# VH-VL binders against q0atu2: the designs that were tried, part 155

Target 1, 119 residues: q0atu2
Amino acid sequence: MLDKKARIRTSREYRNVFEKGKRLSGRFLIIYYVENALDNNRFGFITNKKIGMAVIRNRIKRQLRAIVREYQGQVKNKHDIVLVARAGIGKSSFEGMEKDYIAIMKKAGLFARNANKID
Key: E = the ipSAE of ESMFold2; O = the ipSAE of OpenDDE; V2 = 0.75 times the mean of E and O plus 0.25 times the DockQ between their complexes.

## First folded at step 7 (VH-VL)

Design ya5 (framework fv_ivicentamab_arm2; at its last look DockQ between E and O 0.63; V2 from the best seeds 0.00; counts 0 for: pae E 6.1 > 2)
Fold by ESMFold2, look of step 7:
Structure ya5 (fold): chain C 119 residues (1-119), chain A 119 residues (1-119), chain B 110 residues (1-110)
Amino acid sequence: as target 1 above (119 residues)
Amino acid sequence: EVQLVESGGGLVQPGGSLRLSCAASGFTVSDNYMNWVRQAPGKGLEWVSIIYSRGSTDYASWAKGRFTISRDNSKNTLYLQMNSLRAEDTAVYYCAREYGYWEYYFDLWGQGTLVTVSS
Amino acid sequence: AYDMTQSPSTLSASVGDRVTITCQASQSIDSWLAWYQQKPGKAPKLLIHDASSLESGVPSRFKGSGSGTEFTLTISSLQPDDFATYYCQQYDSYSGEAYTFGGGTKVEIK
């Protein structure tokens, strides 16, 4: 689980990321990201009704949080990052979501330079 | 020498079933993301399905429910079970290896096996 | 899914010519695009990934460029071994159906 320090909590914090951050699209995810002035990263998660019923959206949020938690130690510090689930994410397996997260974070330059090997 | 060799193609009637095999050598199938891609005669390439290193699977929307990707790690072999075949499924079927774990392009291809669906 | 529009569908060229092939995406795919070469009866071969990164062992006469919605593959001096069909592949899709290929460009001898 991500602790409260690592979560984007307020509308102002979300607005800052959307308005001032960079945007990068993946297969199932869009990320918005911006440097912050903290000693840590913060993450936010957005799912909308186009994804499916509430039980599906809650499952997707839980899966995305698990993925972020697994890789949070590899993320460059001092970033606010919002993950927006794209409409097609409900068709993806967990490993498909994980692959997309790794790909988009690598393309964004948010992982370590030589992190192309993960096992 | 790394290579992929497909087999199991042939002539089948509409509504029939066929199982394709893809034998891998020089690398371990379960350490990689493995794919099926098809090419109708005289046409372009079309992605079919992926199996991830931990065994999750994803499919093109038109293949889901009719095609099943699987593997046998003891034989280092990838499979595609095709059911309810239609004339439009006539194609050369390739197996392909993705580069790394966060890319979506294919660095290794087999020579393909032809599936013909006709009455 | 969305279309990758590849142009031209065929072109005729002579050895030594500069050849340019284009792919257009219906929406931005950033640089998530690969190019493949396929000869008759053979498997596709990866040439370029991430729009402009040359795969190892591929001759430097092949050059990929572009980002966003328009991408090009250029062969600076066509060789006899380069008569083939070329495919682009984007690996970003809106519907979650990645791995969309262009329709191909056949490069024929004049």
Scores: ipSAE 0.111, ipTM 0.711, lowest interface PAE 6.1, mean pLDDT 86
Fold by OpenDDE, look of step 7:
Structure ya5 (fold): chain C 119 residues (1-119), chain A 119 residues (1-119), chain B 110 residues (1-110)
Amino acid sequence: as target 1 above (119 residues)
Amino acid sequence: EVQLVESGGGLVQPGGSLRLSCAASGFTVSDNYMNWVRQAPGKGLEWVSIIYSRGSTDYASWAKGRFTISRDNSKNTLYLQMNSLRAEDTAVYYCAREYGYWEYYFDLWGQGTLVTVSS
Amino acid sequence: AYDMTQSPSTLSASVGDRVTITCQASQSIDSWLAWYQQKPGKAPKLLIHDASSLESGVPSRFKGSGSGTEFTLTISSLQPDDFATYYCQQYDSYSGEAYTFGGGTKVEIK
């Protein structure tokens, strides 16, 4: 699980990302990202009822957290990043979800140079 | 140096089955996201299926249950098993490679193989 | 449904003409849009990706532009080698298909 310090937890923190951050949409994910004044990155996750039942939403969150954890060390520092799951993500495979995450993050320029599995 | 070569197309009766092959050279199929795209005579392009690098698969809604994408790593070959074929499945079938690991477009295509479903 | 509308379906032009093809998405796809060229009996050829990035070896007379829901492919001065069918392509997040192509635009000689 992501460390608490690596999580966006408050409504105010989320609001800041939505209001001041950039937005980029992928197949299954929309990311909002903005620089922060911290020494670490923070991630937020949003799933809504359009995705499906609570069991599905929780599964998606778990999978997204797993993906974020795997690539966390390769993301440029000092960013708040919110992942919003799109409706179709409930039908996606884990690999499809992972592909989308990496595609969006790469397009956003959020991966560090020479990141593993990216170059 | 890199290329895809489809084979296995031909004439088949409605309800019949056919397996297409796509032999890759110059790169490793299992390291890439590989797709099948078809084109009915005089019509546009239609995505059929994808196999991810770690082996997950996805299909167009109309293809689910009848089509199966797979690969043989030892032969560096992609396959499309087609069952319960219908007249509307008549098309040139292309195998296509996605660019890199995280993009959403196809940079390499085979020459295609024609599948004709007719009584 | 996540539709991709391409227009026109057919375009008659002469060598030297400026040609414009449009692709409209039902929802914003930012710049996740590719253009392909296909000649009769041949496989599609990637021309442009990420809405405006020319693939290696593609002549500079080809230009992709647009973002969100409106995209265009422009050929500044049509050459004999450019008579072909062109397709736009996007990802699909909802319809059950990973990728969606436009209906195609056949550019033929006037």
Scores: ipSAE 0.833, ipTM 0.928, lowest interface PAE 0.6, mean pLDDT 93
ESMFold2 (binder alone), look of step 7: mean pLDDT 89; pTM 0.913

Design ya6 (framework fv_ivicentamab_arm2; at its last look DockQ between E and O 0.55; V2 from the best seeds 0.00; counts 0 for: pae E 4.0 > 2)
Fold by OpenDDE, look of step 7:
Structure ya6 (fold): chain C 119 residues (1-119), chain A 119 residues (1-119), chain B 110 residues (1-110)
Amino acid sequence: as target 1 above (119 residues)
Amino acid sequence: EVQLVESGGGLVQPGGSLRLSCAASGFTVSDNYMNWVRQAPGKGLEWVSIIYRRGSTDYASWAKGRFTISRDNSKNTLYLQMNSLRAEDTAVYYCAREYGSWEYYFDLWGQGTLVTVSS
Amino acid sequence: AYDMTQSPSTLSASVGDRVTITCQASQSIDSWLAWYQQKPGKAPKLLIHKASSLESGVPSRFKGSGSGTEFTLTISSLQPDDFATYYCQQYDSYSGEPYTFGGGTKVEIK
């Protein structure tokens, strides 16, 4: 799991990201991102009922957290980033989801230099 | 040194099935994101399917349920199983390698194999 | 619905001409844009990736430019070997298809 300090947890924090942040849409994900005043990144995850039943939503959320955790060290610091799962994500593979995450994060310029190296 | 060679194309009746093969040389299929892209006669290019490095698969919306991408690592070969074929599936089918640094373009293509669906 | 609109569909030109092909995306794709060249009976050949990066061995007369939703492929001085069909391609698709291609531009001799 992501460290507690790396999570967006309050409604106010989410609202701040939605109101002040930038929005980018990928195949399975929409990200909202904004700079924060901290020395770390925080991530939020939203899976609405359009994705499917609670079991599916929880699975997707777990997978997204795993992806974020894996690449967390390669993301530029001082950002609040909210991942909103699109409806089609319920039928996606983990690797497809990961690929989409990488793509949208790169598009946002949120990865540090050479972050696209998988090895 | 690196190349892809498709085979298995031919004439098939509507409702029939066909399995295409793509033999890779000079690199390892399982270490790359491998794709199928088709092109109807006189038409443009259309993405069909992808198999990821860990073996997960994705498909174009129109291909889901009828097409199955797979690979045999021991043979370093990519496959496309096509079922319930329709006239509109008539096309040259290419296997294509995605450049392996999360940049989302195809740097290597096979010569293609023609599939003709006709009664 | 097309994720990308490529224009023109056909272009007649002469050797030495400056040729411009345009690809318009339905949403901003930043630099996730590639260009391919395809000759009759042959597989597509990658020319440019990341909107403006030339593949190895591609002549410098080919230039990719653009950002956001508008991209162009320019051939500064058309050569006999350049008569072919060109395709743009993106990954960042909102339609749900991970990879989409433009409709193609056939560059033919005038």
Scores: ipSAE 0.806, ipTM 0.923, lowest interface PAE 0.6, mean pLDDT 93
Fold by ESMFold2, look of step 7:
Structure ya6 (fold): chain C 119 residues (1-119), chain A 119 residues (1-119), chain B 110 residues (1-110)
Amino acid sequence: as target 1 above (119 residues)
Amino acid sequence: EVQLVESGGGLVQPGGSLRLSCAASGFTVSDNYMNWVRQAPGKGLEWVSIIYRRGSTDYASWAKGRFTISRDNSKNTLYLQMNSLRAEDTAVYYCAREYGSWEYYFDLWGQGTLVTVSS
Amino acid sequence: AYDMTQSPSTLSASVGDRVTITCQASQSIDSWLAWYQQKPGKAPKLLIHKASSLESGVPSRFKGSGSGTEFTLTISSLQPDDFATYYCQQYDSYSGEPYTFGGGTKVEIK
């Protein structure tokens, strides 16, 4: 999974991203992102009860973490990034979520120049 | 050179089944996100289904459970299995390729095949 | 689901006219919008993506503009080959239903 230092951990850290960060919406995800003062990225994940029962929300969180882990090496450093699952995400396949993540991260300009894992 | 050709349309009774084919040439279907889009006579365009590069699938809510998108990579061919057909399914069915590996718009379309559902 | 409203539904024009077609989204879709042309009995053809980016091989008389909720397709000087139906398509939906299309605008000869 993501390294412990690559996780947004406290309510203050989450609040900073929501209040100071930029927001972009995709098909299944919303991202909030802001530069941090670290040498690394940190990721947070939010699933609302509108998505479904706890087992569904936990599955979606697990899937999103796996997607972020796969592409984390291509993300520009020094960012706190919160992924918020939208209510319709339960209708998506894993590859649908993955495609949306890649699209929204490209729209945000968060992939490093010449990244190798994306088109 | 690069083209999509649909076939398998025809007249079918309500409750019946039909399988559409979409033969691709000049590119590999499994390298792309492939879609079905339909158009009822005199009406607009309506998305039906997608198959992703690794074989995951997503459907419009009205198609889920009745329609199945699939492909045969050895034949470079996309399929749409349509079951429990209704009069409202009468349409020209197009296969379409998404531009690139993460875009959601269609740069290549077939000429379509007509499905008519009536007694 | 993002509702897409095109106007007008039908437009009569002469060769040489400036033609403007409008597409309205119910929520902001930034610039994530494509335009297609469809002639009778033919498949749609992509004209414009990302609201204003002209697809290669499309004549420069076609111009897309707009962002947020309102988008336009303009044909600066209508040609005989341009009599067709035009569809917008959003690709920034935040429902589980991707690829929402507008209802279409038929451009007919006056």
Scores: ipSAE 0.299, ipTM 0.762, lowest interface PAE 4.0, mean pLDDT 87
ESMFold2 (binder alone), look of step 7: mean pLDDT 90; pTM 0.927

Design ya7 (framework fv_ivicentamab_arm2; at its last look DockQ between E and O 0.61; V2 from the best seeds 0.00; counts 0 for: pae E 4.0 > 2)
Fold by ESMFold2, look of step 7:
Structure ya7 (fold): chain C 119 residues (1-119), chain A 119 residues (1-119), chain B 110 residues (1-110)
Amino acid sequence: as target 1 above (119 residues)
Amino acid sequence: EVQLVESGGGLVQPGGSLRLSCAASGFTVSDNYMNWVRQAPGKGLEWVSIIYRRGSTDYASWAKGRFTISRDNSKNTLYLQMNSLRAEDTAVYYCAREGGSWEYYFDLWGQGTLVTVSS
Amino acid sequence: AYDMTQSPSTLSASVGDRVTITCQASQSIDSWLAWYQQKPGKAPKLLIHKASSLESGVPSRFKGSGSGTEFTLTISSLQPDDFATYYCQQYDSYSGEAYTFGGGTKVEIK
């Protein structure tokens, strides 16, 4: 589980990321990200109904949280990051989601220089 | 030198099956993201499937359920099992290695093997 | 869904000509685009990745440019070895479909 401090929790916090943040699209994910005024990162997760029924959306959200948790120590601090699942993500394997997360985070420049876990 | 060599193509009847092989030299297939890409005669390129480093697989929607990507690490060889073949599966099939860490372009291609599905 | 439109579909040129091939994306793909060359009967060969990064061993007469939705491959002085079909490919496929390619541009000798 991500710590409470590492979660984007309120509608205002989510809206801030969407309105002020940068957007990058990947194969299965879209990320929005913006610098924050904290000492840590915060993550948010969005799955919409186009992806499937609630049990499917909950599985995907659980998988994305696990991926983020695995790599969170390699993410540059002071960012709010929202992961939005694209409609086709339900067809992806876990490793496909993981690869896409790493690729898009590298594209965004959000991994630290010595993020060896992703190599 | 670093190379990929496909084999196993040929003439097959509709509804038939065929297994393609792709022998790699100069690098380890299980350290890379390996793919199959096809090209119908006189047409463009179409992605078929990927096998990830840890062995998970993903497929183009039209290939899922009929085609199976796999590998044999002891032989450093990638495979594509094709079942329930149709005339529209007629193409040159290439194996390809993804270039760059966590990127989705192909820096190494085999010469291809022709699959013809015809009565 | 990312749609790639490549133009022209066919181009006739002479040795020494400057050749320009265009790829348009239906929505921004930033710089995540590759160019490939394919000669008849041969596999595609990667020329350029990330819109403008030239692959090792590719002649410097090949130049990629663009970002966002408009991308160009330019051959500054066409050589006999450059008569081939060229494909662009974006990195950011949607819906489980991976590796969307353009329709190709065949460069033919006049």
Scores: ipSAE 0.274, ipTM 0.746, lowest interface PAE 4.0, mean pLDDT 87
Fold by OpenDDE, look of step 7:
Order: structure tokens, then sequence, then C-alpha cells
Structure ya7 (fold): chain C 119 residues (1-119), chain A 119 residues (1-119), chain B 110 residues (1-110)
């Protein structure tokens, strides 16, 4: 899983991102992102009840963390990024979720221009 | 030369089923994101389904439960199984290849195959 | 709400005319905008991707521009081969569909 230093963990940290950050909506995800004063990125994940039962929410969260971890090295540094799962994500495939993440991150200008899937 | 060739279209009664095929040449279907896009007579383009490189699938909200995208790697062929067909499903069905990894457009299209749902 | 509003639906023009087609998105889509040309009885043909990148083999008279929520396809000097229907297309629509297309613009001879 993501290192502790790469996680948004406190309510205050989340509030900061929501209040000061930019918002972009994708197919399955909404991201809030803001520049931080650190040397690393931090990621937060929100899967609320509209996604489905707790088992589903936890699965989605695990999948999102896996995706974020996989592409972590390709994200521009010094950002706090909160991923909010949209209602439809519960029925999405992992690859679809991944593709959506890549798309929205590129739209946000947070990915390197040459970011690609590593298989 | 790369090419997509659809087949399997025809006349079918409401409630009927039909399976479309899309034979690819010049590239490997399983290495690409492959899609079905349809176009009702005199109407615009409408995305139907996608199959990802690892074989996961996604569908338009209206297509879920009635349409199934699949592929046969040994035949390098894409399929669209359509069930419980309705008059509004009458359309030319195109198979389309995504332009590349983490690209979000279609650079290669088949000639399309007409599906007519009528009693 | 439709994610992509394309205008006009139809336009009449003459050879040599400058033609402009517009697509408006419901939200900012940055560069995830493509343009296609479709002739009767034929499959769509990719013209432009990433809002302004001209596909190989496409004449330079075709130009894609725009950002944010508004995008345009311009044909600087309409040629006989350009009479067709044009579609814009985006990904990750707020509606939840993977791909959405504009309603199309039929460019017909005046």
Amino acid sequence: as target 1 above (119 residues)
Amino acid sequence: EVQLVESGGGLVQPGGSLRLSCAASGFTVSDNYMNWVRQAPGKGLEWVSIIYRRGSTDYASWAKGRFTISRDNSKNTLYLQMNSLRAEDTAVYYCAREGGSWEYYFDLWGQGTLVTVSS
Amino acid sequence: AYDMTQSPSTLSASVGDRVTITCQASQSIDSWLAWYQQKPGKAPKLLIHKASSLESGVPSRFKGSGSGTEFTLTISSLQPDDFATYYCQQYDSYSGEAYTFGGGTKVEIK
C-alpha cells in the first residue's frame, strides 16, 4: 500500500484540499488537487455510501490505492490529491477505473506527458 | 495494412438476438482497447462497449445487461452479443480501435454492419 | 443534459469557403477532444485528436482549436471532398459514459 507519508490522513488535510484545491470530474472519479509544500505527493480516497455496501466501498478503495501506487512515479510532485469515487465506479472494471484515473489526471496536468501503462 | 471488418448484421425481430463479429488484421485485438460504436439511421454516433487489453469490459448505461463484448484471441476477432433487441437498436454497428495507450479517440474503424430490428 | 453540444447541425457552404464547427462541453475537458469526418455510407474517419493534433494524411486546411469547454473545427478553404458530416468526441463524460459524441454537423453544398 501507499507509504504513510503519501497519504492524506487528517480531516484538516482533507478540508484543505477541498477548500483550496481544484476540482475535476471524470467518468468514475472526481479529483480535488492542490499544491503542497512537501517534497512528495499525498493521496486521499473517499468512497461514500452511494458507492454501495461497505465491502464494495472497501474493494473500490483498495483498487484505487493500487492504481495510484502503480502510477505514483509518473505524477508531478508536490500535490495533495483526493480521489472521490463516483456512484458508477462500483460497477466498473479495474481497467476502466484505471483508464479513467489516467484520463482525469492527465486532464488535470498532473501526469507526465509520456505517462503510459507499465505491463 | 491495418483493417477492421464487421459482419453478422441483418434483420432480427424484437426480442431476438444477434452476434456481430469484427475481424482485425494488421494488429492484435488483445493488445488494444477495442470498442463498439453504433449509429442509428440518420442519427449520430453512440458508444456501446469497450473491451480492455486484459479482457475487462465496460458498457454504456443503456447497453448493460443486453449487450456483451468479447473477443477470440486465436481468431483476432471482436464480438458483440446483442440480446433482447429493440427497434431502437436498429443501427450500423462499428468496431473501433482506440488510437493508442491512454489515448481517448478512435483511429481505426470498420466499415460497419447494419442491424435492423423490426417485426 | 448532453455532454457535447455541437453547432450548427447543418451548414451550407461553397467550395473555397471558410467553415467553422463548434463543440461545447458541459465541463472542461482539456485536450480530450477529437474530430471525425463521415461521408454517407462510410465509417467515421479521424481528423484531429487532442483538440489540435492533425491525423496523418489529413489536409492542412483542417484545423482544430479550443480549450476548456469550447472547441472548434475549421476548414480554411472548403474543398469538394469536404462535404460530409463532422462529429466531435470526448472521453470521461460526467454522464458516466466512456465516450460521447457531438450531434454532428452536416456540411452540404450551397
Scores: ipSAE 0.871, ipTM 0.938, lowest interface PAE 0.5, mean pLDDT 93
ESMFold2 (binder alone), look of step 7: mean pLDDT 90; pTM 0.915

Design ya8 (framework fv_ivicentamab_arm2; at its last look DockQ between E and O 0.52; V2 from the best seeds 0.00; counts 0 for: pae E 4.6 > 2)
Fold by ESMFold2, look of step 7:
Structure ya8 (fold): chain C 119 residues (1-119), chain A 119 residues (1-119), chain B 110 residues (1-110)
Amino acid sequence: as target 1 above (119 residues)
Amino acid sequence: EVQLVESGGGLVQPGGSLRLSCAASGFTVSDNYMNWVRQAPGKGLEWVSIIYRRGSTDYASWAKGRFTISRDNSKNTLYLQMNSLRAEDTAVYYCAREYGSWEYYFDLWGQGTLVTVSS
Amino acid sequence: AYDMTQSPSTLSASVGDRVTITCQASQSIDSYLAWYQQKPGKAPKLLIHKASSLESGVPSRFKGSGSGTEFTLTISSLQPDDFATYYCQQYDSYSGEAYTFGGGTKVEIK
């Protein structure tokens, strides 16, 4: 479970990330990210109805939150990061989502330089 | 000595089934992301499927539902079960290891095993 | 999806020639490109990863370059052992279609 301070809460906060942030696409995920003025990271999750029924969307959100929580200690601070699930994500395994997340976060330069030695 | 050795290829009629094996030596299969890649005669390379470290699997869209990747950790062996075979499945099938666990390229390949689907 | 276009499809050369093979991506793949060598009846062999990083044991006459959408593999002085087919592969994203290989370049002896 992510701490309350580590959540993007308002529509204005989400809009700021989408409008000012950088965008990177993986196979199952898109991330938007921007530096914030806080001492911590904040995460947001978007799973729309086009992905599937509520059961599928709820499972995907729980899986993505678990992935983010597992790796949050490796993420460089002071970033707002929004994960957007792509339509094909419902057919991915959990480990496929996890691999995709790690790859795009590494490509974005959002992991600390020593992440590989602790993982 | 690090190597992969495929076996189990042969001639099969359309609609038939075949199980390929890939024996690994010099490293542990379950510590790596393992893949099947195929090459039709005179054609290029095409990814088939992946099995992740914890046993999750993903497939190329055309293979899903017909092919099943699996492994036996006690034998350090990867498998590809191929059902409902078609003429267009005729190819040399390679097993391959991914480098670095968050990279998507293959640093080790087997010699391949030929599957011929012909009436 | 990330399409890979490889040129030329075939190339005729003599021992000692400088050989250049190109690979074009339909979208930027940064430097996430690998090069493989394949001889007839043999498995592909990894030569280069990350566009320009030479694998251990691969002769230094092989050099990769490029980023974004355009990449080259250069053999500075072709040797008899280098007559083979060469494939590029993008690895910027995950999925079956994301493990996308170029169509190959066959390097033949004159």
Scores: ipSAE 0.226, ipTM 0.732, lowest interface PAE 4.6, mean pLDDT 87
Fold by OpenDDE, look of step 7:
Structure ya8 (fold): chain C 119 residues (1-119), chain A 119 residues (1-119), chain B 110 residues (1-110)
Amino acid sequence: as target 1 above (119 residues)
Amino acid sequence: EVQLVESGGGLVQPGGSLRLSCAASGFTVSDNYMNWVRQAPGKGLEWVSIIYRRGSTDYASWAKGRFTISRDNSKNTLYLQMNSLRAEDTAVYYCAREYGSWEYYFDLWGQGTLVTVSS
Amino acid sequence: AYDMTQSPSTLSASVGDRVTITCQASQSIDSYLAWYQQKPGKAPKLLIHKASSLESGVPSRFKGSGSGTEFTLTISSLQPDDFATYYCQQYDSYSGEAYTFGGGTKVEIK
């Protein structure tokens, strides 16, 4: 699990990201991202009912958190980032999800230089 | 030194099935993201499917349910099982390797194998 | 709506000409775009990756540029070996397809 300080948890925090942040759509994910005034990044996760049953949504959320946790050290500092799962993600594999996350984060320019896959 | 060689193409009737093979040499298929890309006569390139390093698979929306990508690690060979073939599936089918550093482009292509679906 | 719009579809030019091909994305893809060259009866060949990085062995007359949603492939001085079809390519299109190619640009002799 992500540390509490690395999580977007309040409606106000989410609203701030949606209102002030940039939006970028990927194959399985939509990200909203904005700079924050903190020394750390915060991540939010949204899985709506279009993805599937609660069990599926929870699985996807868990997988996304795992991916974010793995690569969080390579993300540029001082960002609030909300990941919105698209409907198709329910049928995606973990590897596909990971690949998509990396791709969209790169397109957003949110990875630090020389960031690479953690083996 | 590194090479991909497709085979298995040919003439097939609508509704028929065909399995393509892609033999790799000089590198290990299971260590890379391997893809199928097709090209209808006189048309552009169209992505078909991917198999990830852990063996998960993904497909173009139009390919789901009819196409199956797989591999045999012992043979270092990639496969594409095509079922319920249609005239519009007529194309040269290429196997392509994605460059392995999360850059999302294809650095190695086979020569392609022609699949013709016609009554 | 196309995820990738490539123009022109066909381009007639002479040896020595400066040729420019454009690829437009529906949304920003930063610099993660690749260009391929394909000759008749042959597989595509990677020319440029990450918008501007030349693949090994590719002549310096090929130049990729652009970022965000606009990208260009330029051949500074067209050579006989350059008559071919060129494709741009990206990953993670909004349409749901993992990889998306431009429609292609056929560079033919005038």
Scores: ipSAE 0.866, ipTM 0.937, lowest interface PAE 0.5, mean pLDDT 93
ESMFold2 (binder alone), look of step 7: mean pLDDT 89; pTM 0.904

